# Miniprotein binders against Phosphatase IMPL1, chloroplastic (IMPL1), part 27

Target 1, 311 residues: Phosphatase IMPL1, chloroplastic (IMPL1), of Arabidopsis thaliana (Mouse-ear cress) (q94f00)
Amino acid sequence: VLSEVSDQTRYPRIGAKTTGTISPAHLLEVVELAAKTGAEVVMEAVNKPRNITYKGLSDLVTDTDKASEAAILEVVKKNFSDHLILGEEGGIIGDSSSDYLWCIDPLDGTTNFAHGYPSFAVSVGVLYRGNPAAASVVEFVGGPMCWNTRTFSATAGGGALCNGQKIHVSKTDAVERALLITGFGYEHDDAWSTNMELFKEFTDVSRGVRRLGAAAVDMCHVALGIAESYWEYRLKPWDMAAGVLIVEEAGGAVTRMDGGKFSVFDRSVLVSNGVLHPKLLERIAPATENLKSKGIDFSLWFKPEDYHTEL
Short names: E, the ipSAE of ESMFold2; O, the ipSAE of OpenDDE; V2, 0.75 times the mean of E and O plus 0.25 times the DockQ between their complexes.

## First folded at step 20 (miniprotein)

Design AF6 (at its last look DockQ between E and O 0.83; V2 from the best seeds 0.80)
Fold by OpenDDE base, look of step 20:
Structure AF6 (fold): chain B 311 residues (1-311), chain A 99 residues (1-99)
Amino acid sequence: as target 1 above (311 residues)
Amino acid sequence: SPEEIKELKEKAEELQRQARELMERAWYLDRQGDYEEALELYIEAIELLLQALRLAEKLIKLETDPEEAKRLEWERRYIERRIEIYMQRAARLKELIEE
């Protein structure tokens, strides 16, 4: 009887082995509070009219991002005044000697938000020595006239939750039966072109590839089991820190797009239900290695100086 | 009096601290499959937070400074958000116990 080695052991875990001196439960409470607090700001803004000038729309997005981040920061600072924070808008704030790094995206999917297109999120992840320890993502769902939210959360080794319910990645074992997700950055360079070819190839061989436009949401959909994989180049730590933990704790796999061990400071990510991960890498890894051979930078980025990591 | 207001604030903070300690215990019990005991602790934690909420509401009513009133309103909402999180966890446990 060949023991079915659970596919979960095939890739290095990205989650923190320990949460240090702070309990996982305490970290989880604060990340959920932080994300929910930011989401309230976004919810107040989501119902504002979008039929405004381009400048007015840009201002609405910017004001919402900043207000959401400020609200999140207030929660984090109330609980952990000495923790390091990496926010999209605020940059690096706090003491670099902290083992804890909060990665905050106050509004993932700004384009979707701007258009009132359903699927954007508030994403809050906390790292312990560079590895995700706890995460919460508040996804906005429905759209105009029916806005609602669902909350994803996880702790390292604690499992993943959606609205308090335990979630798991799908068991889909065939790419031809899979719904896949990807995203595209704003730079239309060789990495963009490479991912466009991957999008084409996977569109041909799968049930479809979604281009949703919010990385944290996309990862949460994999964790929820309604999609089988998500990949993207050049995401920031705040785009990924929460979602990758939620996927892993839902029983999924997380790697770089070259199949290497993932850090939130990497410039590529592949998340999946685990079962499909090798099959996805058969296409994605060579494409990524080709980019590396062309001199595209895949070095770690947005890692705070002097931040201690056990990667 | 300013002293009474300070005491009310300190009491509200202490209640929130106690609620967190209960929540932490409940979270570990949930992971162990001790759902009934975890649920009891979450309920107790919620009760403490409800007491803290009542204190926060009292503080808001007593406050005359607009800036402090805004801060107190933020604290009130913060407590409400904690209650909502604990209620969601408790609701899940109740479902698991009824299965």
Scores: ipSAE 0.835, ipTM 0.938, lowest interface PAE 0.6, mean pLDDT 94
Fold by ESMFold2, look of step 20:
Structure AF6 (fold): chain B 311 residues (1-311), chain A 99 residues (1-99)
Amino acid sequence: as target 1 above (311 residues)
Amino acid sequence: SPEEIKELKEKAEELQRQARELMERAWYLDRQGDYEEALELYIEAIELLLQALRLAEKLIKLETDPEEAKRLEWERRYIERRIEIYMQRAARLKELIEE
């Protein structure tokens, strides 16, 4: 009788089983400090002029991203000098044998940041042996003349918080009552085209599909319970590591878009409030299998060869 | 004096270490639903960090090297962020207890 299967057989948990030698509370504090420190750099920049040349806007984004990254890394190195950092080219930064790998997006939603559109964030996740152990996302809200932040955090097995308050995914149990979110990369390949069709189809059967432009923000909105699901192809580990843990610790489900067990090194993700996950996969999984039949591999794309994992 | 600066730095570091130990115990109690005892420990940790913050402010006023003054200002803000994080959870615990 399938109705009696445990929650553990529904969708495998993706968070680490332990935070290792560093306590959950300690690791959680440092990840939140790191994210908040990066967010202070971003907050300084939100009021800089945007009525400037395109080159000037591009430099603002690049300068802010680099300064946020430097600020985040200073906190990490102050607290954990032997931890490893996942670099932008997918290699390991650091020369230790540490089980801890930091996946950092110093500015998630750069187009939105450039325009002053209030959907961008600083996203900091740390993996223990390949699985998310602690996470924090500092989301920018309000917009021009009203900028503010809120801070999401989670540690594996410790639940999810927003501004110190426990959060949970929604209980919405029908797709026609769901608010959904997706995103698109700038390469207009078969995965992009497939997701355009998914966007169209889900818009027709739900309360709407948003394309907001910041993956970490989108996943935090699922964890907060104000949206029911988020999916996207071709993300990188730093786009996903924090958000997926926050969703899972808020009671949500996390898989690849084919329904398989997710790792942050995969190139597809579906997160949801859990209840809707099978219904979403009814359409999303076949579309993803069609892409795989064309030779697209969505698994372990950015796993560094020299980083020890349990994957 | 150099002796006074060294003592202040060591005291500020010890206060921060003690605050983390209290926070770790508070976090455990918080997770177990023991909100009142958790809140008491968060408040104690915050008080230790406030003492460390005052020492960091004093150290900045005593420092003559511009590069060390910048490093101390970074430390001051770092302590302040820790206080903000602890206060945010403590405020929510106070609301939960009063419900």
Scores: ipSAE 0.755, ipTM 0.914, lowest interface PAE 1.2, mean pLDDT 90
ESMFold2 (binder alone), look of step 20: mean pLDDT 88; pTM 0.876

## First folded at step 21 (miniprotein)

Design AG1 (from AE5 with R13E Y24W; at its last fold request DockQ between E and O 0.83; V2 from the best seeds 0.84)
Fold by OpenDDE base, fold request of step 24:
Structure AG1 (fold): chain B 311 residues (1-311), chain A 85 residues (1-85)
Amino acid sequence: as target 1 above (311 residues)
Amino acid sequence: SPELKEKAEELQEQARELMERAWWLDRQGDYEEALELYKEAIELLLQALRLETDPWERRYIERRIEIYMQRAERLKELIEEEKRQ
């Protein structure tokens, strides 16, 4: 009986080994409540007319984002007044001495939201000493006249869930049978050009590469097993904190795009079903190392200075 | 009244303690016992909801109930699947 050495043993786990004084169940409840609360704000906005001026649309996005974040923050502060919070819009708030850091994206996929294009999400992750401990992502699905949500959640060592049901990454072991996902930032520099070449290469050899435009959603689709991998450069901690835990707890692998140990403060991420991860790295890692050799910064970023981490 | 609010907060904390136990039982495969604790937790939250008058706090309690109900429904499905094996 060849022990199928589960490919899970090849890469360091990113999930928190412990959750300190707060139980994983309590953290999970609060991330689910927070994400659900933000998602209610987004749901109220999603049905508003999009046939407005560019300024009016920009104002709608900004107002929705801020209102969602404020609603999430109220839930977090109600439960944990002393926790540190890193939000996309609000920046860093709270006590820097806390072992807990909440990473909040109140509206992942703002372009999709603006156009009424599926999907976008509310993403809430909590770190314990820099490692994801609990996560919830509320994905908005369907589109105009049929908006609905599905909720992804996970705890470190607890498994991943979609609408309360256990989910797992796919078992697809061949790139030619894989559906892959990537994203692109707004800066059209060497990192963008490198990822465009990766997009071209993987489009040639796979069943296709999707460019959805919501990082947390993309990771959740890998965790759900409907896609085999997602990678992107220069995501922020709030883009990744929830999704990477959900993938890992669904049985996937999480690394940097150079194959190194991942932190939510890294400037590259590769998530996959685990089985394909080595084959993906054969292409992605050399491309990323080439960027590093050109002097592109891949140092940790958006890490609060006084935030204690066990990375 | 401040007293009613304090009692509503106490009931919510008791519901959390039950939920935490239920969550661990679910992870152990003790689905029937977990389900019972989620039912008890929901009852406590319903009691808290009767005492709470603040609209935001009421909606907060309702969201907790919805989460616990979803977990309870999953456990019912798992219990029924185990009975068929």
Scores: ipSAE 0.903, ipTM 0.966, lowest interface PAE 0.5, mean pLDDT 94
Fold by ESMFold2, look of step 22:
Structure AG1 (fold): chain B 311 residues (1-311), chain A 85 residues (1-85)
Amino acid sequence: as target 1 above (311 residues)
Amino acid sequence: SPELKEKAEELQEQARELMERAWWLDRQGDYEEALELYKEAIELLLQALRLETDPWERRYIERRIEIYMQRAERLKELIEEEKRQ
């Protein structure tokens, strides 16, 4: 029956139960403002020449990353001067007594940005007591001669949107018909090697596995319903906080790669359209347990020590 | 002009209050009422923009207007879709 196929309650929800003293609408506006403000910095940079020295290109990437983060931070501080902020470039800023923690990736997909390859984004998520409460991702699309953006957003319990339109994960119910996405870190360790084998195996049995190069974009594509799943080891809170909420609010499932309950402070994530989640875990979870048996820890990285959570 | 800055901030807060009501109405499927509140909120933001001279503050208000306008345009589309039903 259709209700049984669409039921996503098999896996614990990861979004916040409440947004606290700040309304969902208010948080949503600020995450969108912050992400769009960072994206303006990035958009100015995409229009700059790429046929320059490697040092000039590296400086462009670094300068853009820092300027985007600074712009995002200014919006957050204007609206919430005491909130805790965790950024890829600037570390931890703010009042550790705050229930609100902002996880900011000012340029997700820096290699793609450097090459002008159209898969990168600005990603802003805010947690309430450790759980995602609101999120926005501004994705860059099109590429040279044709740059454009689209904005994904979500609040816990409020659904997911792209450019203001409600979105939902796909209904695909067979791995053989699924388009999958993964990513690889640049450290060639046991987790990397394990994921290379997962990539090989899933390429054999699905419609294909993409390696697009931007975690927030990958998760938004699952939420949009144009891909069925995304997984990756060794991510950081700013890589995941926004995307996981957007997937969940689009009707998808979110877990660790061992199938356990996800926290943004974990170092592994599997998101999917939900119906495929158990089938994907049949292969992914044992591979992850094998890594754990070798002493590799994927739990609770980068949680600020004094930040209050309900985890 | 501290008086103008205080007035612009007051207008922006009033717009946020209307936006919060519109957001809730949108979630309940009350698209016509939500649209009217977004229009009113946008008018308040336009008034605030006329009072602001600082370039950063002006761009901040412009981004809020852009977000509210996108939401209003989506509501217009949803209202038209309901009429075709």
Scores: ipSAE 0.810, ipTM 0.938, lowest interface PAE 0.9, mean pLDDT 90
ESMFold2, look of step 21: ipSAE 0.800; ipTM 0.933
ESMFold2 (binder alone), look of step 21: mean pLDDT 88; pTM 0.870
OpenDDE base, look of step 21: ipSAE 0.887; ipTM 0.960
ESMFold2 (binder alone), look of step 22: mean pLDDT 88; pTM 0.871
OpenDDE base, look of step 22: ipSAE 0.895; ipTM 0.963
ESMFold2, fold request of step 24: ipSAE 0.790, 0.743, 0.777; ipTM 0.932, 0.918, 0.928
ESMFold2 (binder alone), fold request of step 24: mean pLDDT 86, 88, 88; pTM 0.843, 0.868, 0.871
OpenDDE base, fold request of step 24: ipSAE 0.901, 0.901; ipTM 0.965, 0.965

Design AG2 (at its last look DockQ between E and O 0.83; V2 from the best seeds 0.80)
Fold by OpenDDE base, look of step 21:
Structure AG2 (fold): chain B 311 residues (1-311), chain A 85 residues (1-85)
Amino acid sequence: as target 1 above (311 residues)
Amino acid sequence: SPELKEKAEELQRQARELMERAYYLDRQGDYEEALELYKEAIELLLQALRLETDPWERRYIERRIEIYMQRAERLKELIEEEKRQ
């Protein structure tokens, strides 16, 4: 049965056309192994006491991030010693001549983790020549006294899974019936102010906007069909690389917030269930173009200099 | 022993080859054949686990088994759904 290629024809696909010399199955196994290995480190830390000094809490976050990243890197290097790695904490590691770039967030939602709030994840995406080829996100759910995880995964053209089950974006076609998600960075500048206005506008016209605080989680909720859209300015490649593939393979749409073709090195993202994407862009795109006209930088960032891309 | 480690690595390689074939068959809708290959791959990984003494390598093999078991369980569900149609 040819999977009905849903109406994904409207926006350029961001997923890799090929996984190169490595099979999609092998990439998927390794991204799942890597993400689960990092998640074991985070799970051990999540049960530690948080009634500590501010410094002690900051140290716990930093130590957990570093330990999770180290555990992920051991799995990646065991399988692919020559691949390029872009980690939040470790920076750029490996051979820049590799077609494969691993984008690793060892703990997305550090504020949530610090507070024991149930919305954080381990996010592992692998790019082939700049396009996502495989992804896995381990989301932490429940909270204190009931911590659990669910694992999202995808391959380019392979579909999206949650705990091994196939997932799909919602069919909600009206903004007034949609649950939306957004995020905010730490810089309270013109981009932050613009997104606060978008948050206000969409809160007025939708069933609500959530501000969960973990980009990879937010995208996985869109892929799972429990939310209709997510957008944010100034995410890093490691925040986005896994989640955008999972949304696309769940039947969703991925663009820049101006509606342009998305790269993981962009400074804005809009993901949705596809059907709402045009209606969301009617508000989001003009606001983003206004930021550009004010001279806000939307150039590609955190792209390794010698990394070859087919964007 | 180096020989036991080499044998454990070979078993893991063979398990990967079966998994890759199973993944392809799953995508084709050949769920019964895919399920059988995942079962065989798990058996090879269990053999590798018996030979491995390093705690990190053991846990790595266990995580692979967990992934293959989850995939196998999904295939069983799909096979039962097809029988009900």
Scores: ipSAE 0.881, ipTM 0.959, lowest interface PAE 0.5, mean pLDDT 94
Fold by ESMFold2, look of step 21:
Structure AG2 (fold): chain B 311 residues (1-311), chain A 85 residues (1-85)
Amino acid sequence: as target 1 above (311 residues)
Amino acid sequence: SPELKEKAEELQRQARELMERAYYLDRQGDYEEALELYKEAIELLLQALRLETDPWERRYIERRIEIYMQRAERLKELIEEEKRQ
């Protein structure tokens, strides 16, 4: 369909053009294994008591996060001993000049996890020369007394899957019929205030805007076709790397919130079902440009200087 | 036994090789051939699992089997859809 090609042409693809010397099948298996292994750690923790002191709850979150991270890294290192890992401080972990960089969020949605609110995930993405090559997100659903998971995955050019079934974004073509998602960081700055106004405005013109609390989950919901868009300022690479590939491979669009070409090292993201992307940008892009005119930089903030990219 | 561990690791490498070939056949639309390779890969992983005694390694292999089985089930669905055409 020419219309579908036109939409894709207007928003550059963000996934890698090749997976390099490691096959897509191999990368896909390892991202799925890593994400599922981390998710097993999280699953063991979801039924632990939450009616303890706040310090005890904070320790549960921290211990689960660290154990999930360790489990994920063990799988990655077992399979690819020379690959690089993006650390929490934004630097590269490892001594290799490998083209492969892993962006891992061992527990996306820690507040939700702490409360037992069923919107959190394990998110694993691997970049090839700066572009997402393979991704997996294990989403926790159901909640207390009925916890379950579903696994999203994608390879660049290979499409997106949920539990092995091919998925696609929705075909909703009007904002007034769209279910939208956004998130807010804890910083109360101009970006936060701007997004509160966007939240207010879009709530009034759509079927609603959700604030669910887990970026990777939000993007997977867009890829699954149950929500039409997700946007957020100030995310980190490990929040976005897997989800953006899954949305793109499900037929969606991915840009910065100013409409520019997205990189996982940017500090803003807009994903959508594609059809709605221009309409959403009509309001979101000017708001973002206004923030930039005030000196707020949303581009390439997290790009490590010692990681080779084709960005 | 280090000997059994090494054999289990070799069976796992062979299973990955078969899975990679099955993946490409799947993308070419050769679903029946892909399914047979996934079945063979799963058999190798089951053999590896029977040799492995370490709980972590056993769970790692089990997870791989689960992934391959999920794809094989999807291939069965695609093959049945083609027959109904």
Scores: ipSAE 0.710, ipTM 0.907, lowest interface PAE 1.3, mean pLDDT 89
ESMFold2 (binder alone), look of step 21: mean pLDDT 88; pTM 0.877

Design AG3 (from Z1 with Q65E; at its last look DockQ between E and O 0.02; V2 from the best seeds 0.00; counts 0 for: pae O 14.0 > 1.5, placed apart)
Fold by OpenDDE base, look of step 21:
Structure AG3 (fold): chain B 311 residues (1-311), chain A 80 residues (1-80)
Amino acid sequence: as target 1 above (311 residues)
Amino acid sequence: MTPEELQRQARELMERAWYLDRQGDYEEALELYKEAIELLLQALRLETDPWERRYIERRIEIYMERAERLKELIEEEKRQ
């Protein structure tokens, strides 16, 4: 019986070793409730007409983000009033002495949402001492006239689920057979240019690179095994906290783009099915090290002051 | 007022209430949540769209739950 030594042993696990005093089941219940509650807000807004002025569209996005975040925050505060929260819109909220940090993206993929393009999500991750402990991502699928959702969830050591069914990363072991995903931020600087070159190179050697436009969705697609990898520069903790746990618990690998140990406070991420991870790093890591040598900042960011971490 | 305008006003009150709640101003936050719930109840009476109705109902539930928690917090502060 060749023990399938899961390639998970090759890279440091990012998931929390423990969920502390709160059970994994209880954390999962609240994370799923929070994400679903935000997703209800987004679902209502997704059916609103998009044939409005640019200002009206911007207002619709902003109003949806705020309303989704508010709904999520209320669920979190109701269940865990003392937990620290890091939201995209709301910033840092709560007691910094808490071991628990909620990373909330109320609407990942705002451009997609604005256009009524499928591939946006509500993303909720909870960290225990800086490591992901539980996660839920509600992905919006279909598009106009056929909107639906699927819910991804995970706990550290509990595996990953999609709509309550266990999921696993693909077994694709060749880049030429892989479907890859990447994202691009709004800043068209050296990091953007470097990722454009990576996009070009991987487009040449793979079955294709998708640019979907929602980091949490992209990671969930890797976890679901319909894509083999995702990477991006300059993601925030709320973009990554849920998706990275879901990938790892689906049997994938998570690192920085330089191949270093990942924290949700890093400015780069590479997630994959594990088996392809070394081959991806052969190209991605040198490119990232080159950016570092040019003085591009890859220090930890958006880490709350006084938040205790076991990184 | 339209259901949409009532919902907008309820959101503005909730945002303020949430700020006050963070400051520990639980009594003032509670009052704003109550006012927001009243506006949402008005919106619900006027709203005919099933999706918007469900949203309003969910917001009411959330705000009511937080309002109850704020009452508990206020009582705890009065006992200290």
Scores: ipSAE 0.000, ipTM 0.182, lowest interface PAE 14.0, mean pLDDT 90
Fold by ESMFold2, look of step 21:
Structure AG3 (fold): chain B 311 residues (1-311), chain A 80 residues (1-80)
Amino acid sequence: as target 1 above (311 residues)
Amino acid sequence: MTPEELQRQARELMERAWYLDRQGDYEEALELYKEAIELLLQALRLETDPWERRYIERRIEIYMERAERLKELIEEEKRQ
């Protein structure tokens, strides 16, 4: 009898089992088109000077965010007039009878965008009955004087692509050789403090931990195989919906930070190249359980009550 | 045909091409992407609204990227 420990290290898939009545190819084209349309708005804005007043910079960020969102929604509504949009308050926009819910971040990494630091993106994900069905992230790279983009995409069961080429997570199998990524919110609460301790600990044992400031970008870097893991507390569905599918379709693993089955409506996420996932959880999961023992609930925080799911 | 009808037909061809690509039938997939692009080019020649024209152009760019990847895969198979 051979050992079957490899089956014990697999984590439940989080992507949809089907894309429903809309084919994977159709849904993929629309998420890519929506994300690229939003990214054209952002690209026009990045070519504007950054040495402007604080008031002018704040207006640039706000105007760009709103214009990108409007451009993305116009593409979605043109193609799927009855689909649902997850609003900023966590409620549903549209008729709640549709199985399709769009989770859109029109400008992921707004602080980086404001500074011209080249780590921000447009992130478009669509759920089918609560599970990610298709995703696209358009990442901005290069920086001042040389802005460019690259486009990540995935459908559930269809694999992950960057600029049309199939991508895969890294094969790194030791934390000591891993490049890790995390993020921090602005509130200095218990989750923030816990993650500062995780940051310190992993900086001591890995090749380094990056705090780059764009969740969708961080997940795409794991999917591309140039980083091994990303984790963060207190993200929102639109921060995660596209990136988690892209990581999973690139062969990676996705869980909550306690190791439980991930939902886009949860408020903690750990993504990795898969092989490192159990080793990362050895430290991350106990820290997360400690927060839960203090009454912090990371589960199903943003699930709309009227949206039907298979979760 | 209207620009909308041409775009709908191009999507149908693209969906078939996407399936063939996943099955490893790259030459047939490439032919369907070429046909879909031709329909989108015809739609673009008929379309006058600036927003709709840019929408069609983005679709052409996506399909062209997929076609170029198929050409690369076909060339790789011939070298093997």
Scores: ipSAE 0.806, ipTM 0.942, lowest interface PAE 0.9, mean pLDDT 90
ESMFold2 (binder alone), look of step 21: mean pLDDT 85; pTM 0.813

